# Ledger of designs, part 298: VHH binders against p49116

Target 1, 238 residues: p49116
Amino acid sequence: EGPLLSDTHVTFKLTMPSPMPEYLNVHYICESASRLLFLSMHWARSIPAFQALGQDCNTSLVRACWNELFTLGLAQCAQVMSLSTILAAIVNHLQNSIQEDKLSGDRIKQVMEHIWKLQEFCNSMAKLDIDGYEYAYLKAIVLFSPDHPGLTSTSQIEKFQEKAQMELQDYVQKTYSEDTYRLARILVRLPALRLMSSNITEELFFTGLIGNVSIDSIIPYILKMETAEYNGQITGAS
Below, E stands for the ipSAE of ESMFold2; O stands for the ipSAE of OpenDDE; V2 stands for 0.75 times the mean of E and O plus 0.25 times the DockQ between their complexes.

## First folded at step 20 (VHH)

Design pb32 (framework vhh_ozoralizumab_d1; also named re22; at its last look DockQ between E and O 0.53; V2 from the best seeds 0.65)
Fold by OpenDDE, look of step 26:
Structure pb32 (fold): chain B 238 residues (1-238), chain A 119 residues (1-119)
Amino acid sequence: as target 1 above (238 residues)
Amino acid sequence: EVQLVESGGGLVQPGGSLRLSCAASGFRFEDYGMYWVRQAPGKGLEWVSYISWDSKYTLYPDSVKGRFTISRDNAKNTLYLQMNSLRPEDTAVYYCATHWSGSSPEDSRGQGTLVTVSS
């Protein structure tokens, strides 16, 4: 068996709309988030082990972990995205962007706490100076999580997760040999991802989706989507 | 202000083809993903296609996959929808759309163009 990830899976380049507007509107935020979401799912699709699980299992996995993958992506791309600025803009648009109706105090608190958790998580990852390889393996560990309900092929998923963990361990040991506890410090960040609500994330970043389409509902289509390279489309090639 | 103007609709027989166009203005078209959506009589809005800002990604629901092709010309600020093998159930007003731009709490779309598929 070959490695779970290759160097090709380390590259995770998010391109933002350019230039950044002076005022970050919901349109900009949704576009940015969409790009990250697509990039994350495309990344998952590029993993041979993921492909080997089959479409149904793949869909179930991504449905279960898309928020975690997205959040890791936010952390990884925080600088390029100017995430702090985006989050500030989201806060500014909270009344109009999350709900059309007046938000209850409890809901406001919940949303603000979620934003806080996102910011803290991203800051913590930045402090750890997580590199591209580590992010790739962390995303793989999150992706191949067997502990979600309703999954098929759990044994295989577990195997892939273990492989991701082992490869991460090997990488950290090799690359950061003087930092004996780096692996542990990195892995202990993962529980924070499970504390974050996918619903709130969706409301914050994807409120502008047409027809109130949920991320959950669109995931199967995203996973089936074709790239321009596959379609051989002559027209519209940039 | 975001402006979208759809065109190209009309009456077509089952199995026929149409090509829709959408002229976009009021925003940096080349930076944003675009959608086609449709609304059949008495039904809600249904998305029928998505294309990313760089045309790298296209998305179709199963209902139109293999029959419809979305494309864009960023230089012309124009979105296209090639519709082949049209069916009566494709009868609807078709809109090009983008995410909410801040000018309205709803998604931005044009006035639409009517596509009628009938024998």
Scores: ipSAE 0.753, ipTM 0.878, lowest interface PAE 0.7, mean pLDDT 90
Fold by ESMFold2-Fast, scan of step 20:
Order: structure tokens, then C-alpha cells, then sequence
Structure pb32 (fold): chain B 238 residues (1-238), chain A 119 residues (1-119)
């Protein structure tokens, strides 16, 4: 009935740990990334359409797409995070690791290729000057992806994705009326998100978050906690 | 240098309660998420709880969910763990940590406080 997203869903404000240390370390990088991850999860949970799908479907969707949402968040918050400085520090560390022993050359190559793809994606989004409204709808398109294996309610998920696409088109057509091909240039960037490994993202940004527990493993707990806050069990309800 | 000092452990009977404290120094406590982890005799490290910098997010494994509550006082640079309905299997050394970096990361956790749940 109403729009998929409200003005509250366009606002995406990352609060960084302050100040940035002179020499970047695992604690600062992990804390910064965790804040973006939690902000992204909270953003998704606040969408009425997402809530309407039910907890099991919600968990499956986010487990499948958290890396895509996180990467869009990195691009959107690149300036606030000083992402280029973080990636430069990671590259410097990897170059030192190659210098030391070269025993993990294949793995280092995979990680460096991932960093290059991430930099290329973020630079492409910056060059397109993607605005906050566009980012909100791109995240919604990614979130409501009906094509992940094992999903139920795929028809309803697809309808929400189509609604997100239609609302993005309406916004772009109205706001950037003279740029006929803007929407196409934006949408063609999305497939690249699926080429980036969630395992490598975890290695780069979430080292030390919860020991041997992967991001995939903590997502259900984050979503359950937020559901409990909104729909907590009330004893003695009338 | 990061310093974490745990306190509040002791001997308690099954069904009892304890509140653990962690006094943090050497870093901007108010800007970082914090963890409680534990190690029972003869077992590996087990994650117990997490709290975000702003207290907005708290995470618990099913083994302690509903019984333990993590909290923080950023003005006092202090982390807390309220433990209720304690069970013999909760017997462990409890550590405060700035992150979990695997086995024996002494730099990322304090000295610990012993909690013994016994008759």
C-alpha cells in the first residue's frame, strides 16, 4: 500500500570511533566495520516489508546478502570511514607479508584481488555521485533478492524487489530528469557485489569480532534481539 | 597499553547471583565494543556476551541467554556482567576482552576472575 521505504530509511548515519589512531590497528578497523554492520542490520529490520516476511525468511535473506549490504555501506560511508586509508593500511600489511615468507602467495593474491574489486566498486559509486535515496533503494534491491538458494516466499520477496526497483526509477526519473541513462549506469554496478567473497570480507574487516564465530553465525542473534525489542513476549496481555 | 582488571568472582551456590566488573584503562573505552569470555577447567575459551560501544546491541549465546546481562558505564570506564540463576556448569575463569582474537590472546583480555558455582 504505501512506499517500500520512508524518509527514515534514507537517513544512514555512521558514527565512527574517535579519534582515528595514527597507526591503524585491528581493533579500530574491526570496531568501525562492526558499527557499519550493526547499522546495516538495524536499517534492514526497520523496513515494514522486511518484518512482514517473518523471522525465518528475514534471517535467510540477511545471511545471504550481508556482504552485499556491507559493501554498499562501505561505498556510501567511504568518506566518513576514511576507507581509502584503511585499505591502504591493509595493502601495506599484505605487501609486508609477501616480503616475509611468500608461503601464502595464492591466498594473498585472492585478498589483493578482492581489495582491488572493492576499490573499483567504491570508486565507481563515487564517480556516479550516488545520493542517499539511491543508496537506500540499492540496499533494498539487494536485500529483497529472491534468487538465493533455500529461500521460501520467493514470490513475495520478488514483489518487494520489484517495488524497490520501481520506486528507485520514479525517484531517479524525477530528480535526474535530464540524465536518461543514470538508472541503467547505477543498476549495472550491482552484479559486481556478488563476485566479492564474504570470507575475504570477514578476514579484512572482522578479524577478532567474536573469536571463531563467523558473521553468518551472529546475524540470527542480532535479528532475534531486535525482534524481541519490537515484539517481546508480554505476560498478562489482555 | 590496554589494561583490563576483572573483579567480583567468588564461590556461590546454584541458583545464586554474582555481578562481575571490569575496570578498563589505556584506551578510549567509550568508543569500543566489549566482550565477556570464560574458560572452564579443562575446556577452551567460550564467548559469553558482547556489548556495542553505545549499549544499543548486546549478544548472548543460548547457554546464558535470559540468565546473564552485560552492561557498561562509559563515564566510569567499567564493564559489568550480571549473572543470575547460576549453574555448576557456569564455573569458569571469566575474562573481560576488547575483542576475541583466538586462543591465548593475552593482549586482548585481562587476568580474569574465578567464579565457582558449588554446593
Amino acid sequence: as target 1 above (238 residues)
Amino acid sequence: EVQLVESGGGLVQPGGSLRLSCAASGFRFEDYGMYWVRQAPGKGLEWVSYISWDSKYTLYPDSVKGRFTISRDNAKNTLYLQMNSLRPEDTAVYYCATHWSGSSPEDSRGQGTLVTVSS
Scores: ipSAE 0.560, ipTM 0.776, lowest interface PAE 1.5, mean pLDDT 84
Fold by ESMFold2, look of step 26:
Structure pb32 (fold): chain B 238 residues (1-238), chain A 119 residues (1-119)
Amino acid sequence: as target 1 above (238 residues)
Amino acid sequence: EVQLVESGGGLVQPGGSLRLSCAASGFRFEDYGMYWVRQAPGKGLEWVSYISWDSKYTLYPDSVKGRFTISRDNAKNTLYLQMNSLRPEDTAVYYCATHWSGSSPEDSRGQGTLVTVSS
């Protein structure tokens, strides 16, 4: 009963390390990406519907969708992150690696194609002027995906996804009443998220982590993380 | 140059407590998440705690959750680990680390402090 998301789930403020280094380094990128990952995980686990599914189901869902949530976060926060600058620096580094024969040509092609797809996704979301409410519901739709293998409670997950879809539809119809096709244009962007490789996302954004760099392996611990109650304005300052 | 200096290790009985400190310099400590990792003899590195830049989030593996507490003082550029209810399996060299220091994970850690839990 009740709406799937509350106003607290619309607020999504990312604070970046300051100042940005003159020379982009892996540790600045990794800290920036880690802040987005923790913000996304905090967002997901604060949803009452998510809490209702139980710990094992929660871990399975997040393992399956963390990259889609992260990619939606990149699109939503692209300006505050200066994401285009980060991606340009990564491309320049990869081109230098080609000249020095440090990476295989096939791997570099895969990474460059991923970067291009990420840039196109972020650009398409910016062109549609996706707002914070729409992002929140899109994140809920990708979080509550019943189709992942090994899930329990798939019937309940499906009902939560349908509820997120309904609430997005209601919001768009109310707020953009003169744009008959806005919902359809928004929803057709979701398949692009499935093209994003979690392996390549880890290589681009999380190479600086100590020890095992697999996000999949640390998700149970992130979902159990202890959190202090902070005013959202503190985390939104830049 | 990034410098991380751990202290506070020593010999302690099982069930005892220690508080480790890590003095940081050469980077903007207040902007980066920090880790404690450990290496027992003949073993690889094991992550034992994480704290976000603003202390909002702390993470622990199951092996230490409830016994270890990570904290930081950004004004003093200092990271802490309070270790309670110590067990012989906690014996290791403890390192503080950040993902800001260079081109490899080893560039992101201090020299370590030895903790020995023995009776």
Scores: ipSAE 0.626, ipTM 0.825, lowest interface PAE 1.5, mean pLDDT 85
ESMFold2 (binder alone), look of step 26: mean pLDDT 80; pTM 0.810

Design pb33 (framework vhh_ozoralizumab_d1)
Fold by ESMFold2-Fast, scan of step 20:
Structure pb33 (fold): chain B 238 residues (1-238), chain A 119 residues (1-119)
Amino acid sequence: as target 1 above (238 residues)
Amino acid sequence: EVQLVESGGGLVQPGGSLRLSCAASGFRFEDYGMYWVRQAPGKGLEWVSYISWDSKYTLYPDSVKGRFTISRDNAKNTLYLQMNSLRPEDTAVYYCATHWMGSSPEDSRGQGTLVTVSS
């Protein structure tokens, strides 16, 4: 059988709105985040194994893991996004809100803790110098998670996850043959993704897109977006 | 800074068609996704459509899917909404917007254009 992912699935190119404004605002942040979210959903939709699971399973998987995929995308695209600058601006705004007594101290604490966890995750991935192949397989491992509640094709999902794990192992052992423990260092980072609140991710990055609804409620529409690539054809964006 | 000017509304019979336009200025239109939202008399805001900056992605709620088509002309800084098979329930003021309505509707949408679907 062929590999789970092709070279086209390794390519993950985020195009940012340009130029970055003098002062960061909700519109710029939400546009940037939406581009990454849509790119991530498009990436998942293009995988033949994912398509083979069927529409209902696809929707359930992405609804369960979108925050993990998005966070991996933030780490992968941190340089292109100038993510540290965005997070610093958000932290500064939160500190000003404390001074003005506009927000609950408990809520501000939760949001700051989330930002620090996100920064730590992105810094750890940068320090490991995770490459494009590794990111593609890490995203596949989180996408094909058989342990989310309500899934009906768990055996097949587990098979695809194991295939992703084996192909990642083969790649790392071949490409980084001198670093015997590299795979272990990479994989141990994944559990942290499930500790990050999807509600706080929505508040930080998607206020301009979703308002008072959830990304979870919008995912079925994103997966049903009309593009030539989603009609059973391998075509360009135009 | 953001300025949005809607046009193209009017009175139309059920089953008819209208094409709305939105002229945008004050920001790099070609770099931002755009929304159409509407507000029927005495009702809240309802999302109608979304288009990405590059026109690659469009989103529609079930209430208008198959009847309405969103498009944009980045060279002209103009957003469009083609409305077909109009129903009395489509009667509303239509706004173009740069943000989802829950986050900043007053600052991120234009003056609106009235669409009345009546026999």
Scores: ipSAE 0.617, ipTM 0.800, lowest interface PAE 1.3, mean pLDDT 85

Design pb34 (framework vhh_ozoralizumab_d1)
Fold by ESMFold2-Fast, scan of step 20:
Structure pb34 (fold): chain B 238 residues (1-238), chain A 119 residues (1-119)
Amino acid sequence: as target 1 above (238 residues)
Amino acid sequence: EVQLVESGGGLVQPGGSLRLSCAASGFRFEDYGMYWVRQAPGKGLEWVSYISWDSKYTLYPDSVKGRFTISRDNAKNTLYLQMNSLRPEDTAVYYCATHWLSSSPEDSRGQGTLVTVSS
């Protein structure tokens, strides 16, 4: 059996709407986030092991972990997205909402705590200088997580997760041979992803995508998206 | 100021076809995903279709999949909805939208175009 990921799975190129508006708005933030979400879903769909799980299993898997994949994508693409600027705009909006008494103090606290956790996660990944190969394998580890409630084929998922961990270990040991504890430093960052609420991620980034439908509900549609499969001249449907 | 102007609605018999158009201005149309949404008489807003900025991705709910086709012409700042095999339950006001909201967003959708499917 070959490697879990190929070089094509390391490539993760986010194209942003341009130019960035002088004043950030929900439309720009949602468009940017949606592009990252679609890129992340396309990335997952391109993995042969993911397709081998079958449609019901792979859909359930992504429903369980999309927030973790999305957050890893935010960290990986933080510079391209100008994520710090987006988060600052969101914080400014929340401060204005406090002044207008539009939101409860408890809700604002929850959202601010989420933003803090997200910033802390992205900063930790930046300090570790995580490369493209490491991000690809970290995404594979969270994608092939067998411990989400309600999953089927958990033994197969666990096998793919272990393969991802093994291949990440091999990569890190060869590429960063002088840093004996690098892998451990990277892996201890992953549990933080599960502490971040998918509901708050939706509120911050996806209110404009399909606002009355949760990301969880649209995951099946995204995984079945009709895409351009032919060379640039022709737009096809799968 | 975002402006969206829908056209192409009308009365059509069951099984018929209509092509809706939306002329967009006031923003960089070529950089944003676009939506068609509808509101049937006495009902809430329903999502109909989505197309990405580059036409690479399209999404449809099961209610219209296989019958409706969304497309765009970025050079003309125009969004289209080709509706085939129309059914009485497709009767609604159809809106072009820059983003989805479940209430009446004045800055994210146009005035709408009425589609009536009946004999």
Scores: ipSAE 0.606, ipTM 0.793, lowest interface PAE 1.4, mean pLDDT 85

Design pb35 (framework vhh_ozoralizumab_d1)
Fold by ESMFold2-Fast, scan of step 20:
Structure pb35 (fold): chain B 238 residues (1-238), chain A 119 residues (1-119)
Amino acid sequence: as target 1 above (238 residues)
Amino acid sequence: EVQLVESGGGLVQPGGSLRLSCAASGFRFEDYGMYWVRQAPGKGLEWVSYISWDSKYTLYPDSVKGRFTISRDNAKNTLYLQMNSLRPEDTAVYYCATHWLDSSPEDSRGQGTLVTVSS
């Protein structure tokens, strides 16, 4: 009946820990990443269509796509995060780990290739000057992916993904009417998100959290986060 | 540099209550999320609760949800855990932790405070 996303779902405001330390450390990087992760999960669970699928389906969808949502969030918030500075600090730490013979050369190569792919993705999104509405719909397309193994409500998920695609198309055609190929240029970037390893993302951004609790194991609890806004939605007070 | 000092543990009867405190220093407490974790004898670390820097997000596993409440006082650099309706299975050493500081395992958590729930 109504649109898949409201104007509320376009707003995506990341608040960074302040100030940035003189020398970046794991604590600052993980805190920054966790804020983006929580913001992304809060965004997803605030979508009425997502809530309508039920808890089991919600958990399965987010477990399958959290890395794609997180990576889109990194691209969207790259300036606020000073992401290039964070990635440079991670690279420096990895080089020190090689010198101390703590990690294999093959593992370091895999991690460096992941960083390169992430930088290329963020750079491509920046060159396209993706706006807030476009990011919201790209996240929705990723969230409502019916093709992950083990999903049970695939026809309804596919319906929501198609709705997201149609609403994105309508927005782009109205807002960027002079750029006939803009939508195609945006959509061809999405498959790259699935080539990025969630395990490597955890190693780079969630070292402290990984050491104690993995992202996969914490997702059900993040989706059940107790906030006044979420509780209001559950009781029907929007 | 990062120091976490837990207090408030003790012996309590089933159904009783305890309030744990964690005094934090050596970092900007107001800017970082905090965890409570516990370790029962012979078992691994179990996550108990999380609170975001601004108290907007609190997380609990089903084992403690409805019984435990995490809170923080950023002005005092102090983290709290209010434990109600305590059960024998809650017996553990409770640690205050910041899991985003993994440069050393010792820097990730405090020394702990023992909670024993028995008659």
Scores: ipSAE 0.565, ipTM 0.768, lowest interface PAE 1.4, mean pLDDT 84

Design pb36 (framework vhh_ozoralizumab_d1)
Fold by ESMFold2-Fast, scan of step 20:
Structure pb36 (fold): chain B 238 residues (1-238), chain A 119 residues (1-119)
Amino acid sequence: as target 1 above (238 residues)
Amino acid sequence: EVQLVESGGGLVQPGGSLRLSCAASGFRFEDYGMYWVRQAPGKGLEWVSYISWDSKYTLYPDSVKGRFTISRDNAKNTLYLQMNSLRPEDTAVYYCATHWLASSPEDSRGQGTLVTVSS
């Protein structure tokens, strides 16, 4: 049997709306975040092991871990996104809301703490200089988490997670042979992802949806999305 | 200021087809995903379709998948919805929208075009 991930799964290329507007707005931030979310879901859907689990299991896994995948994507794409600029704009908006008495101090504190945790996570990943292979396997480890409530086929999910962990270990030991503690430093960063509130992530990057639809509710449709390269529509196909 | 103008609605019999258009202005159309949403009489807003900025990704709920096709022409700043095999339950005002998020319906969707499916 082959590796869990191929070289094609290491490639993770985010294309941003261009140019970045002079004044950041909700539309630009949400477009940027949606592109990263779609890229992340398409990445997961392309993994043969993920496909093998079946549609219902796939939906349950992604609904449970989308916030972890999204946050890893934010860290991986932080430079491409100018994430620090986006977060600074959000902080500035929150500070103005305090002055105008539009939000409670307790809510603003919760959101600011979430931004701090997000910045800390992204900074720690940058400091470790996490490469594309490492990000791919970290995403696979969080995707194939057997411990979410309501999952079926947990033994198979656990086997895929263990395979991801083994392949990450092999890669790190071969590529960074001189740093015996690198893998441990990387893995201890992962528990922080589960402490990040998906509701606050939605508020920061996806501020309400048409028809009162949450990210959780839309995930089944994202996973069923059709791409022009697969269905041949309107991209200049004959 | 974002402006969206829908057209192409009308009265059709069950099994018929219609093509809706949305002319967009006031933003860089080519850089943003676009949505079709609808509101049937006495119902809330229902998401109908999404297309990414580059036409690479399209999304459909099960209620319209296989019958509706979303497309865009970035050179013309125009969004389209091809509706086939129309059913009475497709009767609604159809809106073009610039993003899934709405602080106000008027900020992110157009004026709408009425589609009536009846014998």
Scores: ipSAE 0.592, ipTM 0.786, lowest interface PAE 1.4, mean pLDDT 85

Design pb37 (framework vhh_ozoralizumab_d1)
Fold by ESMFold2-Fast, scan of step 20:
Structure pb37 (fold): chain B 238 residues (1-238), chain A 119 residues (1-119)
Amino acid sequence: as target 1 above (238 residues)
Amino acid sequence: EVQLVESGGGLVQPGGSLRLSCAASGFRFEDYGMYWVRQAPGKGLEWVSYISWDSKYTLYPDSVKGRFTISRDNAKNTLYLQMNSLRPEDTAVYYCATHWLYSSPEDSRGQGTLVTVSS
């Protein structure tokens, strides 16, 4: 019947703290990341198919895939975030921590490997020149993943994922008709997202979460944010 | 340096109300999300509320949802917490915070403001 995503869902505009500090710090990095996380959660909440799955399923899906959505968002917003500059600042900080013997070498190695994987992913997406429609449908494919442990309603989730895959295929074939293998090149990038550790993503970008608050623990509250504003935005998306 | 100064605490009876304030300086307050956290005697830090830079997103744990309201005035660099229907369990030192700084929890921040709800 209607498409899975509307033109409203293709628009993904991150507003950064302004201006960028002369010397990057954890505060700026965490704020930038939080804005991207909230934008990503708002994007997911605005999808009628997502809403149709119900609150419990929505929570389980987002808990399972928030890191994949976040990483796709980092790639999509890499230029507006100056992500390369942020990652360089983190690397510099880690190297200084080695000199000061404040962090274990094994931990630094794990974090550095994650940064390299993230850079490789973002570089591959940039090289493919992924557009806004392609990013929206890739996010939909990872959001509607039926194969995470503990999920219910897996048949309905799978149907929405198949719809996302179909609509991405139709778009790519029409828009990039001259590149017969483009869809395949795009889709083979997705498995790399599941190799990204959500714990390391949290430590890199969300260092400074307070008390026992983790991204996993706040996801249900983000999905339950003020109903009036949420319903207003959904109505606008129609 | 980041500096946060909390005020507005005091002694109140169960069912009463208090309004906490936090004066922020040393950073561009209007660009950063803010939190309220509390620490009851002998317990760890507990998250109380969050507000985004633009006030578009606010979050509350179930323990305070419907009773507490977070707000901010970016022109005055001030964060607020309106606390209604206070309970003895709300007795704690309340701190405002942005993201914890990587370098140290001792980074310059206020002593908090004490809220005592007596039965």
Scores: ipSAE 0.634, ipTM 0.808, lowest interface PAE 1.3, mean pLDDT 85

